# VH-VL binders against GTPase-activating protein rrc-1 (rrc-1), part 26

Target 1, 194 residues: GTPase-activating protein rrc-1 (rrc-1), of Caenorhabditis elegans (q20498r280to473)
Amino acid sequence: LELTDLYMRTGKKVPVIVEKCCASIEDQGIVTGIYRQCGIQSNIQRLRAKFDSGAEPDLHEFGQRDIYSVSSLLKQYFRQLPNPLFTYQAYPKLIEAFEKEDSLSEKVESLRFSLETMPEAHYRTAKFLMEHLTRLCKSKSLTDMTSKNLAIVWSPNLFRPPPTLNGADTHLLSGLNVHTAICDFFIENSESLF
Below, E stands for the ipSAE of ESMFold2; O stands for the ipSAE of OpenDDE; V2 stands for 0.75 times the mean of E and O plus 0.25 times the DockQ between their complexes.

## First folded at step 19 (VH-VL; framework fv_refanezumab)

Design k60 (from k54 with heavy chain K57E; at its last look DockQ between E and O 0.40; V2 from the best seeds 0.50)
Fold by ESMFold2, look of step 19:
Structure k60 (fold): chain C 194 residues (1-194), chain A 121 residues (1-121), chain B 112 residues (1-112)
Amino acid sequence: as target 1 above (194 residues)
Amino acid sequence: QVQLVQSGSELKKPGASVKVSCKASGYTFTDYYMNWVRQAPGQGLEWMGEIDTNTGEPNYADDFTGRFVFSLDTSVSTAYLQISSLKAEDTAVYYCARDDFYDLGYYFDYWGQGTLVTVSS
Amino acid sequence: DIVMTQSPDSLAVSLGERATINCKSSQSVLYESNNKNYLAWYQQKPGQPPKLLIYWASTRESGVPDRFSGSGSGTDFTLTISSLQAEDVAVYYCQQYYNWLTFGQGTKLEIK
């Protein structure tokens, strides 16, 4: 289900699964390699099915047993969005704004403008997630996860190049490098960008 | 105190259908997944799949898609296995068994007594 | 899919003697984040449903006699009956639950 469709159906700008997983990670996920270490696939699949059915599982109890499946579920949720969090439409504008050779202030302004072109559900969810990751960086001494480490594991789930007429994979390797850089920038500058 | 009581044995012709029931008591039915396990005569255990008693969503093992349907009636704490278009190879004992979602352990602490389904012409 | 292989397929042991049943998984069932082995053992007597004996590889279920014990880690596990009783004649199954679940093929235990 697309984020905008979920928002229209529920009236909630940030999906319940995103809110609850982020809260769970901040509560019990200040652990080594959070978001880097994988959970157990069957636990992730059962947990996802509960959220998809509209149930609200107790993530405090679940996370006591397997917090890495909570963090893995959250990444999987974003990876599987039909339109990525940072949308196909905004993608070229975000790349251009990031690579522009301007002052830091002008780069932030250009990125902020491009982010504001996204549908409200995407914008609010992106703000929520980036602020979550920014807060997690304060615990890097406990997690071993710097903003760059988080960007490495998160960016593949957040950015997807738009399909093209020629070939979908042209310059994919180059795009992957810039995805990490943009994601790292968003995590480091979330307060100024959102 | 926890108890899973299954319906009685069935003798069926090929092509018929059967519906096996599994009634739970002594615990909160919707806190546990219900699983179905098949055992052909003289053979081992085969997990057929599960149903989430809270949501009603089934998940079938790969070999058990199609003719096998899991369902619930939560008002009477009962799970059902329906098998359509019965074949001789469906002759087996069918067990229900529960596991606790929040333990994140897919081991079965309680089993039904089993229901023998015999398919013979 | 994780394949569970038991050995032997059957064994005969004298009353009061030790019985050992092995179970090997095709991949590790140890989850390092919680340091638990996702393995269970069941006993099935003729005409009865399986009965849970051991979970988390070595934790005995309530009401199971202390002559039953589980050991091993990762891919290699054993069920040990320290002093065989007549009522222990059964088929024994191991089961992994690390990724979904699968059963071993079973080990028939008889009195010699």
Scores: ipSAE 0.623, ipTM 0.834, lowest interface PAE 1.6, mean pLDDT 91
Fold by OpenDDE, look of step 19:
Structure k60 (fold): chain C 194 residues (1-194), chain A 121 residues (1-121), chain B 112 residues (1-112)
Amino acid sequence: as target 1 above (194 residues)
Amino acid sequence: QVQLVQSGSELKKPGASVKVSCKASGYTFTDYYMNWVRQAPGQGLEWMGEIDTNTGEPNYADDFTGRFVFSLDTSVSTAYLQISSLKAEDTAVYYCARDDFYDLGYYFDYWGQGTLVTVSS
Amino acid sequence: DIVMTQSPDSLAVSLGERATINCKSSQSVLYESNNKNYLAWYQQKPGQPPKLLIYWASTRESGVPDRFSGSGSGTDFTLTISSLQAEDVAVYYCQQYYNWLTFGQGTKLEIK
């Protein structure tokens, strides 16, 4: 289901699954390799089914929390969006803005403008997720997950080139692909961008 | 003293519907997931799906969508399996089984005695 | 879907002898995060529902005799009855609960 359609159906600018998972991870997910380690498939699938049906499952319903399944569920949710979080429409604008500007202030301004062209549901959800990841970075001493590490893990789930664009036109920046670099930038500058 | 007691055997015609009940006792009904397992005559076990006894939310296995409906009556600690548009291939023993999900394991520690549903013209 | 394959389909063992039933999963049911195998064993006697014997591949359910044991990890698992008793005649099933829930086809154990 599209984020915009979900927003129209539920009135929630940020999906409940995103809010619940992020809250759970911030509460109990400050562990080594959060978002890198895989969860248990049965748990992930059952939780997803509940959220998809409109339920709000209690992530503490089990005697023990499986936080890696929660983190995997969240990544899976974004990966499976028909239109990625950073929309196909915004994709070329984001890439251009990131590559064109050398000044930090100009880059932030240009990216901010590009982000604001996205539908409300996508913008709000992106803001929410980036702020979550920014907060999580503060616990890197416990998780071993830097903004760069989180960007590496998350960028494939948040960015997809539009079908009309050839994948061969993707550029690497400083040893990282452009998606990872942009995601890292979003995490490090979320307060200024959103 | 946990016990799951199912309704009696059913004989139905093709196209009819059947509703099997599973009454739980000896524990808090809403604390455990209830599962349904099918076993055709002389065949193995097939997991049909589960129902969250707190919310009533069902999860069906891929092969058991559409004609199969899980439901609850929590006031009498009872789970139900309804099968509509019965077919001959639905002839089987149907079990309810409690899920020990507290251990994050989906294995079944208590079972009903089973309900034979026979579909014959 | 994870396919569970048991071997043999049937076996006959003399009273007091060791019985061994194997179960193979099409993919690993070992969860690396907790190092647990999401595998259970059941016993089903004629006209009765299945009875849980083993869970987490090797943990014996309460009330299950010591002669029953589970072993294995990843994709290969074994149920062993160290000394077969007359009451052990039944069909045995393995079950994975790693990716949804699926059962093996069953192994019929008889007395030789």
Scores: ipSAE 0.450, ipTM 0.790, lowest interface PAE 0.9, mean pLDDT 92
ESMFold2 (binder alone), look of step 19: mean pLDDT 93; pTM 0.949

Design k61 (from k54 with heavy chain G105A; at its last look DockQ between E and O 0.14; V2 from the best seeds 0.00; counts 0 for: pae O 4.3 > 2, placed apart)
Fold by ESMFold2, look of step 19:
Structure k61 (fold): chain C 194 residues (1-194), chain A 121 residues (1-121), chain B 112 residues (1-112)
Amino acid sequence: as target 1 above (194 residues)
Amino acid sequence: QVQLVQSGSELKKPGASVKVSCKASGYTFTDYYMNWVRQAPGQGLEWMGEIDTNTGKPNYADDFTGRFVFSLDTSVSTAYLQISSLKAEDTAVYYCARDDFYDLAYYFDYWGQGTLVTVSS
Amino acid sequence: DIVMTQSPDSLAVSLGERATINCKSSQSVLYESNNKNYLAWYQQKPGQPPKLLIYWASTRESGVPDRFSGSGSGTDFTLTISSLQAEDVAVYYCQQYYNWLTFGQGTKLEIK
């Protein structure tokens, strides 16, 4: 299910699974390698099934036993979106704005305009997630996860080049390093971008 | 005094159907997953899958995704295994067993006594 | 799938002597996040359902005699019966629950 469709059906700006998982991680997930260490697949699958069925799992109780499955579920949720969080449609403009050799101020302005072209559900969820990751960076001495470390593990779940950019054109427009770099930039500058 | 009491043995012909029941008592039925485990004569244990007694959603192991159906009647704290189009190779003892979602551990502290299903032409 | 392999397939041990059953998993079942080994042992007597003996590799279930103990970590696990009694004749299964669940093929224990 696309984020826009979920928003239209529920009226919630940010999906419940995203809100609940982020809250759980800020409560119990200030632990070594959060988002880097993998959870247990069967725990993740059972927890996802609970959310998909509309059940109300107690993430405090679950997280006490396996917080890394909560963080793994959240990454999986974003990876499986039909249109990625930073949409196919916005992708070329975001990459172009980020790679242009501009002042910081000009880069932020260009990226902000491109972000604001995204559908409301994508924009609001991106804001929520980036702010969560920004807050989490304040605990890097406890988690061993800097903004760059978070960007490494998060960017594959957030950015996907459109099919129209495959082949040699993909090499000219983006690379794997760019996804990490732009994600890191979003985490470091989330307040000015959103 | 947790108990899982299964229905009695069944003798069936190939092509028939069977429905095995597993009645739970001594605990809150909807707080636990129910699992089904098969043991063919002289063989080991095979996990067939589970059903979430809270949501009613089954999850079948790969080899059990066709002719096997898990269901519930929560009003009588009972789980069911239905096997359709029975084959001779379905001859086995079928066990129910429970586990707690929040334990995050899929070992089984309580088992039903088993139901022998014999499929013979 | 995590494959569980028991050894031996069968053994005979004299009354009062130590019986040792081994279980090996194809992948580690130690979850570093909580430092627990996701392994259980069951006893199955003829005509009966399996009975849980050990969980978390070494924790004895309530009512299980002290002569039963579990040990090991990661991929290699052992069930030990320190002084075999006649009532211990059964098939013993290990089971991982690290990722879904799988059972070992079983070890038949008999009195020599």
Scores: ipSAE 0.695, ipTM 0.873, lowest interface PAE 1.2, mean pLDDT 91
Fold by OpenDDE, look of step 19:
Structure k61 (fold): chain C 194 residues (1-194), chain A 121 residues (1-121), chain B 112 residues (1-112)
Amino acid sequence: as target 1 above (194 residues)
Amino acid sequence: QVQLVQSGSELKKPGASVKVSCKASGYTFTDYYMNWVRQAPGQGLEWMGEIDTNTGKPNYADDFTGRFVFSLDTSVSTAYLQISSLKAEDTAVYYCARDDFYDLAYYFDYWGQGTLVTVSS
Amino acid sequence: DIVMTQSPDSLAVSLGERATINCKSSQSVLYESNNKNYLAWYQQKPGQPPKLLIYWASTRESGVPDRFSGSGSGTDFTLTISSLQAEDVAVYYCQQYYNWLTFGQGTKLEIK
């Protein structure tokens, strides 16, 4: 289901599954390798089914043992969106903005404008997720997950080139692919961008 | 009224493949996960894995990866277990069983009658 | 993986007497938030599939005689048959569904 369609159906700009998973992670997910380690697949699927049915399952049903299932569920949710969190429409604008500007202030300004072209549901959800990841970075001493590590894990789930673009157009910046670099930038500058 | 009916006994040679079917009736097929359980002669029950009847996505137990494949034909409310490269140790009765994933009730209230697969040279 | 260990492996009980089967999990299968134990019991007679007897550690499945009862919490569970009947001769299995699914090795119950 599209984020926009879900927003129209529920009236919530941020999906309940995203809010609940992020809250769960911030509460009990401050553990080593959060968002990197895999969860229990059967639990992930069952939890997803509950959310899809309109229910709000208890994400702590299996205690801290299942926190990686929660993190995997969240990543899977974004990965399975028909239109990625950062939409196909905004994708070329984001790439151009990130590559064109040299100064921090100009880059932030250009990216902020590009982000604001996205549908309301996508913008609000992106804001929510980036702020969550920014907060999580503050606990890097416990999780061993830096903004860079989180960007590496998350960028494949949040960015997809539009069907009209060839994969050969992707570029590497500073040892990272452009998606990872942009995601890392979003995490580090979420307060200024959103 | 709920029934799980499995295919008949199989006799295979080592290295061959077998496909066991489990046809569901008396309920909405997609409202329950389908599970597979193995029982070697004179041995206990072993959970092999499950399949999401909505998406067709399987989850295999650690000891049942590679040669074991779960699949579905939702048009006839049927689940399948395929075992390739059969070994003598695969000789067992294989059961299908449903669980209610919507209620997070992962116990098996209904079972198939079982399918004996014998692997012998 | 959660390992389920039953005891004894086999027992013989006289007709009309109490039969007790124990099941121990390698870790707790109790969810403290809802206070539910993710534990089931099954009965299997020769040539038949297993039959669900008890779920949530102590709830009887519909149609199961009152003489069957489940008890316990956390890591230690017990299936009790208050008065053994001839038709109760079978192998009994406990099963956890807290983390994936695993069965006990089974307990063979016979008439003495």
Scores: ipSAE 0.021, ipTM 0.611, lowest interface PAE 4.3, mean pLDDT 91
ESMFold2 (binder alone), look of step 19: mean pLDDT 93; pTM 0.949

Design k62 (from k54 with heavy chain F101S Y102S L104S, light chain Y31S; at its last look DockQ between E and O 0.38; V2 from the best seeds 0.00; counts 0 for: pae E 6.8 > 2)
Fold by OpenDDE, look of step 19:
Structure k62 (fold): chain C 194 residues (1-194), chain A 121 residues (1-121), chain B 112 residues (1-112)
Amino acid sequence: as target 1 above (194 residues)
Amino acid sequence: QVQLVQSGSELKKPGASVKVSCKASGYTFTDYYMNWVRQAPGQGLEWMGEIDTNTGKPNYADDFTGRFVFSLDTSVSTAYLQISSLKAEDTAVYYCARDDSSDSGYYFDYWGQGTLVTVSS
Amino acid sequence: DIVMTQSPDSLAVSLGERATINCKSSQSVLSESNNKNYLAWYQQKPGQPPKLLIYWASTRESGVPDRFSGSGSGTDFTLTISSLQAEDVAVYYCQQYYNWLTFGQGTKLEIK
């Protein structure tokens, strides 16, 4: 289901599954390799089924918390969006803004403008997720997950080139692909961008 | 004192429908998923799917979509399996089974006694 | 889908002797998050529903005799009956619950 359609149906600018998973991870997911380690498929499937039915499952349903299944569920959710979090429409603008601007202030302004062109549901959800990841970075001493590490894990789930552009024009910046670099930038500058 | 009691044997003709019941007692019905397992005569166990006793949301195994419907009546702590458009190959014993989800495990600690459904012309 | 394959299909063992049943999964059922094997063993006697024997590959269910034990990890698992008793005649099934649920085809255990 599209984020915009979900917003129209539920009235929630940020999906419940995103809010609940992020809250759970911030509460009990400050562990080594969060978002990098894989969860349990059956647990992920069961939780996803509950959310898809419109339920708000208790993420403490199991006697022992399986936080890696929660983190995997969250990544899976974004990966499976028909239109990625950073929309096909905004994609070229984001890439251009990131590559053309040299100064930090100009880059922030250009990216902010591009982000604001996205539909409300996408913008709000992106803001929410980036702020979550920014907060999580504060615990890097416990998780070993830096903004760069998180960007590496998350960028494939959040960016996809539009079907018309294919993946042929993927540019590498400083040893990282452009998606990872942009995602890292979003995490590090979330307060200024959103 | 946990107990799952299923309805009695059924004899049906091809094309008919059957509804098997599984009544739970001795525990909080809505705290555990209910599963259905099929066993054809002389064959092994086959997991059909599960139902969330809180939300009523079923999850069906790939081979058990369409003609198979899981449902609940939480007021009487009962799960139901309905099979429509019965075929001869549906002849089997059908079990309900509770999964022990307390430790994130989908293993079945309690089973119904089974319900034989025979489909014959 | 994870396919569970038991071996042998049938086994005859003398009373008091060791019975060994193997179960292989097409992919690992070991979770890296909690280091648990999502594998269970069941016993089914004629005319009865299955009975849970072992879960998490090696944890014995309450009331199950000590002669029953489960071992293995990843893709290879074993159910062992250290000293076969007459009441142990049954069909035994392994079951994975890591990715959905699937059963092995069963192993029929008889007395030689």
Scores: ipSAE 0.020, ipTM 0.598, lowest interface PAE 5.1, mean pLDDT 91
Fold by ESMFold2, look of step 19:
Structure k62 (fold): chain C 194 residues (1-194), chain A 121 residues (1-121), chain B 112 residues (1-112)
Amino acid sequence: as target 1 above (194 residues)
Amino acid sequence: QVQLVQSGSELKKPGASVKVSCKASGYTFTDYYMNWVRQAPGQGLEWMGEIDTNTGKPNYADDFTGRFVFSLDTSVSTAYLQISSLKAEDTAVYYCARDDSSDSGYYFDYWGQGTLVTVSS
Amino acid sequence: DIVMTQSPDSLAVSLGERATINCKSSQSVLSESNNKNYLAWYQQKPGQPPKLLIYWASTRESGVPDRFSGSGSGTDFTLTISSLQAEDVAVYYCQQYYNWLTFGQGTKLEIK
């Protein structure tokens, strides 16, 4: 389900699964390798089934059992969005803004402008997620997860080039590198970007 | 109090189908996952998969994704295992087993008595 | 997948003596998030379904005699019967439930 459709169905600007998983991670997930380490597969599948059935799982209870299953589910949610969080439509503008501006001030302004072109559900969810990751960076001494480490594991779930950007292995490798760099920039600068 | 009662033994020819039932009593059927476990003659235990008794969604172990179908009738608190295109190697005792998902574990606190399915030409 | 290997495959123990059955997993079944070992032990007497004895590696199921105990962590686990009784003749299985689930091959216990 598209983020915009979910917003129209529920009236919530940020999906419930995103809100609940982020809250659970901030409460119980200040642990080594959060978002890098994978949860127990059976826990992830049962937790996903609860959300898919429309149940309202107690994420405090699930987090007590396996917090890495909560973080794994959240990444999976974003990976499976039909239109990625930072949308196919905004993707070329975000890449251009990030690569072409040398001044921090100009880069922030250009990226902010491009981010604001996204549908409301995408913008609000991106703001929520990036601010969550920014807060987690304050605990890097406990988690071993710097902003760069978080960007490495998160960027594949958040950015997808439009199908019209077909290319060779060079484009794939280059795209992956820039996605990490943009994601790291968003985590480090979320307060000024959103 | 909790009891899982399975249907009786079956003698079948290769190519036939069989449907094993597992009737639960003494608890709220939809609060627990139902599992199926196979034990071939003289061999150990082999998990076949589970079914979510609330949603009816099965999850099969990799080796059991073809001819094996789990289903439910929640109105009579009963789980079913159907095996199609029976082969001689399907000869085994088939158990249903309940897991206590309140502890987020796949340990089976109650088992059915087992159903022997014999496939012979 | 996680392979569970029991040892020995069979053993004979004198009535009233201690029986020890080992179970080794190919990878750790200890969860870092809750510090629990995802391991269970079952007893299967001839002609009967398996019966749960131990879960979380060391917790006895209700109604299981206290002569049965489980120990170990990570990859190495032990089921101990402190004073063997005649009714303990069975095949014993360990089972991990950390990544889906798998059973050990079983250990046949007999009276010597």
Scores: ipSAE 0.046, ipTM 0.647, lowest interface PAE 6.8, mean pLDDT 88
ESMFold2 (binder alone), look of step 19: mean pLDDT 93; pTM 0.951

## First folded at step 20 (VH-VL; framework fv_refanezumab)

Design k63 (from k54 with heavy chain G105A, light chain L101P; at its last look DockQ between E and O 0.66; V2 from the best seeds 0.66)
Fold by ESMFold2, look of step 20:
Structure k63 (fold): chain C 194 residues (1-194), chain A 121 residues (1-121), chain B 112 residues (1-112)
Amino acid sequence: as target 1 above (194 residues)
Amino acid sequence: QVQLVQSGSELKKPGASVKVSCKASGYTFTDYYMNWVRQAPGQGLEWMGEIDTNTGKPNYADDFTGRFVFSLDTSVSTAYLQISSLKAEDTAVYYCARDDFYDLAYYFDYWGQGTLVTVSS
Amino acid sequence: DIVMTQSPDSLAVSLGERATINCKSSQSVLYESNNKNYLAWYQQKPGQPPKLLIYWASTRESGVPDRFSGSGSGTDFTLTISSLQAEDVAVYYCQQYYNWPTFGQGTKLEIK
């Protein structure tokens, strides 16, 4: 299910699964390698099925047993969106703004403009997630997860080039490296961008 | 006192259907997953899949998609296994077994007594 | 899937003596993040359903006699019955739950 369709159906601009997983990670996930370490696949699948059915599982109790499955579920949720969080439609503008602007202030301004073109559900969910990751970076001494480390494990789940851009294989390899760089920039500058 | 009580043995012909019940008591039914496990005569145990008693959503092991249907009636704390288009190879004892969702583990602390389904021409 | 292999397939032990059943998994069932082994043991007496004996490789279920113990880690696990009783005649199964559950083929325990 697309984020905009979920918003129309529920009236919530940020999916419940995103809100609850982020809260759980901030409560119980200040642990080594959060988002880098993988959870147990069957635990992730059961938890996902509960959220997909509209249930609201107790993530405090769940996280006491396996917080890495909570963090893995959240990444999986974003990876499986039909239109990625930062949308196919905004992707070219975001990449261009990041690569071509030289000054920090111009880069931030151009990225802000492009981010605001996204549908409301995508914009609000992106804001929520980036602010979560920014807060999590404050605990890097406990987690071993810097903004760059978080960007490495998060960017594959947040950015997909539109199908027409996939035909340029060499550009796609460069684009994969830029996905990490732009994700890191978003985490470091979330208050200025959103 | 936790109990899982299954329906009685069934003798069926190929092509028929059967519905096995598993009635739970002594605990909060919707806090636990219900699992189905098959044991063919003289053979070991085979996990068939599970049903989330809170949401009613089943999850089937790969070999058990299609003819096998899990369902619930939460008002009477009962899980059901329905097998359609019965084949001779479906002859087995079928067990229900529970696990605690929040333990995040598929070990089964309580089992039903088993229901023998015999499929014979 | 994770394949569980038990040895021996059949075992005869004198009353009052030690019985040892081994279980090997095709891959580790130790979750290093919580340092727990996702391994259970069941007893199935003739004509009865399976009964949980041990979970987390070594934790005895309530009501299980203390002559039953589990040990091992990673891929190699052991169920030990320290002093065999007549009522212990059964088939014993190991089961992993690191992922979707799979069972060993069973070990038939008899009295000499």
Scores: ipSAE 0.570, ipTM 0.819, lowest interface PAE 1.8, mean pLDDT 91
Fold by OpenDDE, look of step 20:
Structure k63 (fold): chain C 194 residues (1-194), chain A 121 residues (1-121), chain B 112 residues (1-112)
Amino acid sequence: as target 1 above (194 residues)
Amino acid sequence: QVQLVQSGSELKKPGASVKVSCKASGYTFTDYYMNWVRQAPGQGLEWMGEIDTNTGKPNYADDFTGRFVFSLDTSVSTAYLQISSLKAEDTAVYYCARDDFYDLAYYFDYWGQGTLVTVSS
Amino acid sequence: DIVMTQSPDSLAVSLGERATINCKSSQSVLYESNNKNYLAWYQQKPGQPPKLLIYWASTRESGVPDRFSGSGSGTDFTLTISSLQAEDVAVYYCQQYYNWPTFGQGTKLEIK
């Protein structure tokens, strides 16, 4: 289901599954390799089915036993969106803004403008997720997950080239692909961007 | 004592439908998932799927979509398996089996006695 | 789906002797986060439903005799009956629950 459609149906700008998973991770997921270490597929699927049915499973209880399946569920949710969190429509604008601007202030301004062109549901959900990841970075001493590490893990789940663009033409920056670099930038500058 | 009691044997013709019941007792019905497992004559065990006893949401294995429907009547702690458009190859013993999601235990600690469904012209 | 393969398909063992059944998964069923193997063993006698023997690869279910034991990790597992008894004649199945449940094809154990 599209984020926009979900918003129209529920009136919630951020999906319940995103809010609940992020809350659970912030509470119980301050552990080594969070978002990097994989959960087990059977648990992930059961949790997903519950959310899809309109239920709100107790992730506090579940997270005490298997927090990595909760983190994997969250990544999977975004990966399976028909239109990525950072939409196909905004994608070329984001890439251009990130590559064209040299100064930090100009880059922030240009990216902020591009992000605001996204549908409300996508913008709000992106803001929520980036703020969550920013908070998580504060605990890098416990998780070993820096903004860069989080960006490496998350960028494939949040960015996809539009069908009209050739994915082979992706640019690399400092050993990272452009998606990872942008995601890292979003995490480090979330307060200024959103 | 935990018990799963299934309905009796069925003899059906091809194209007919059958509904097998599994009544649970001795525990809180909605605290456990109910699973269905098929065993053709002289063959091994095949997991068909599960049903969330709280939400009624079923999850079917890939080979058991379409003609197979899981349902519940929580008021009598009973799970049901309905098979429509029966075929000869549906001849098998069908088991209900309990698993504990809360313990992340997707093994089956209690089983029904099984229900033989025979499909013959 | 994870494919479970048992070996042998059939086994004949003398009373009082050791019986060994192997089970191999197409991929690891070890969960690194908790270091548990998501594997169970069942016993099925003729005309009866399967009975749970072992879960988490090596934990014996309550009421199961001590002669039954499970071992292994990752992709290779073994069910051992240290001293075969007459009542142990049955078909034995391994089952993984790392993904959606799948069973081995079964091993028929008989008395030699």
Scores: ipSAE 0.753, ipTM 0.882, lowest interface PAE 0.7, mean pLDDT 94
ESMFold2 (binder alone), look of step 20: mean pLDDT 93; pTM 0.949

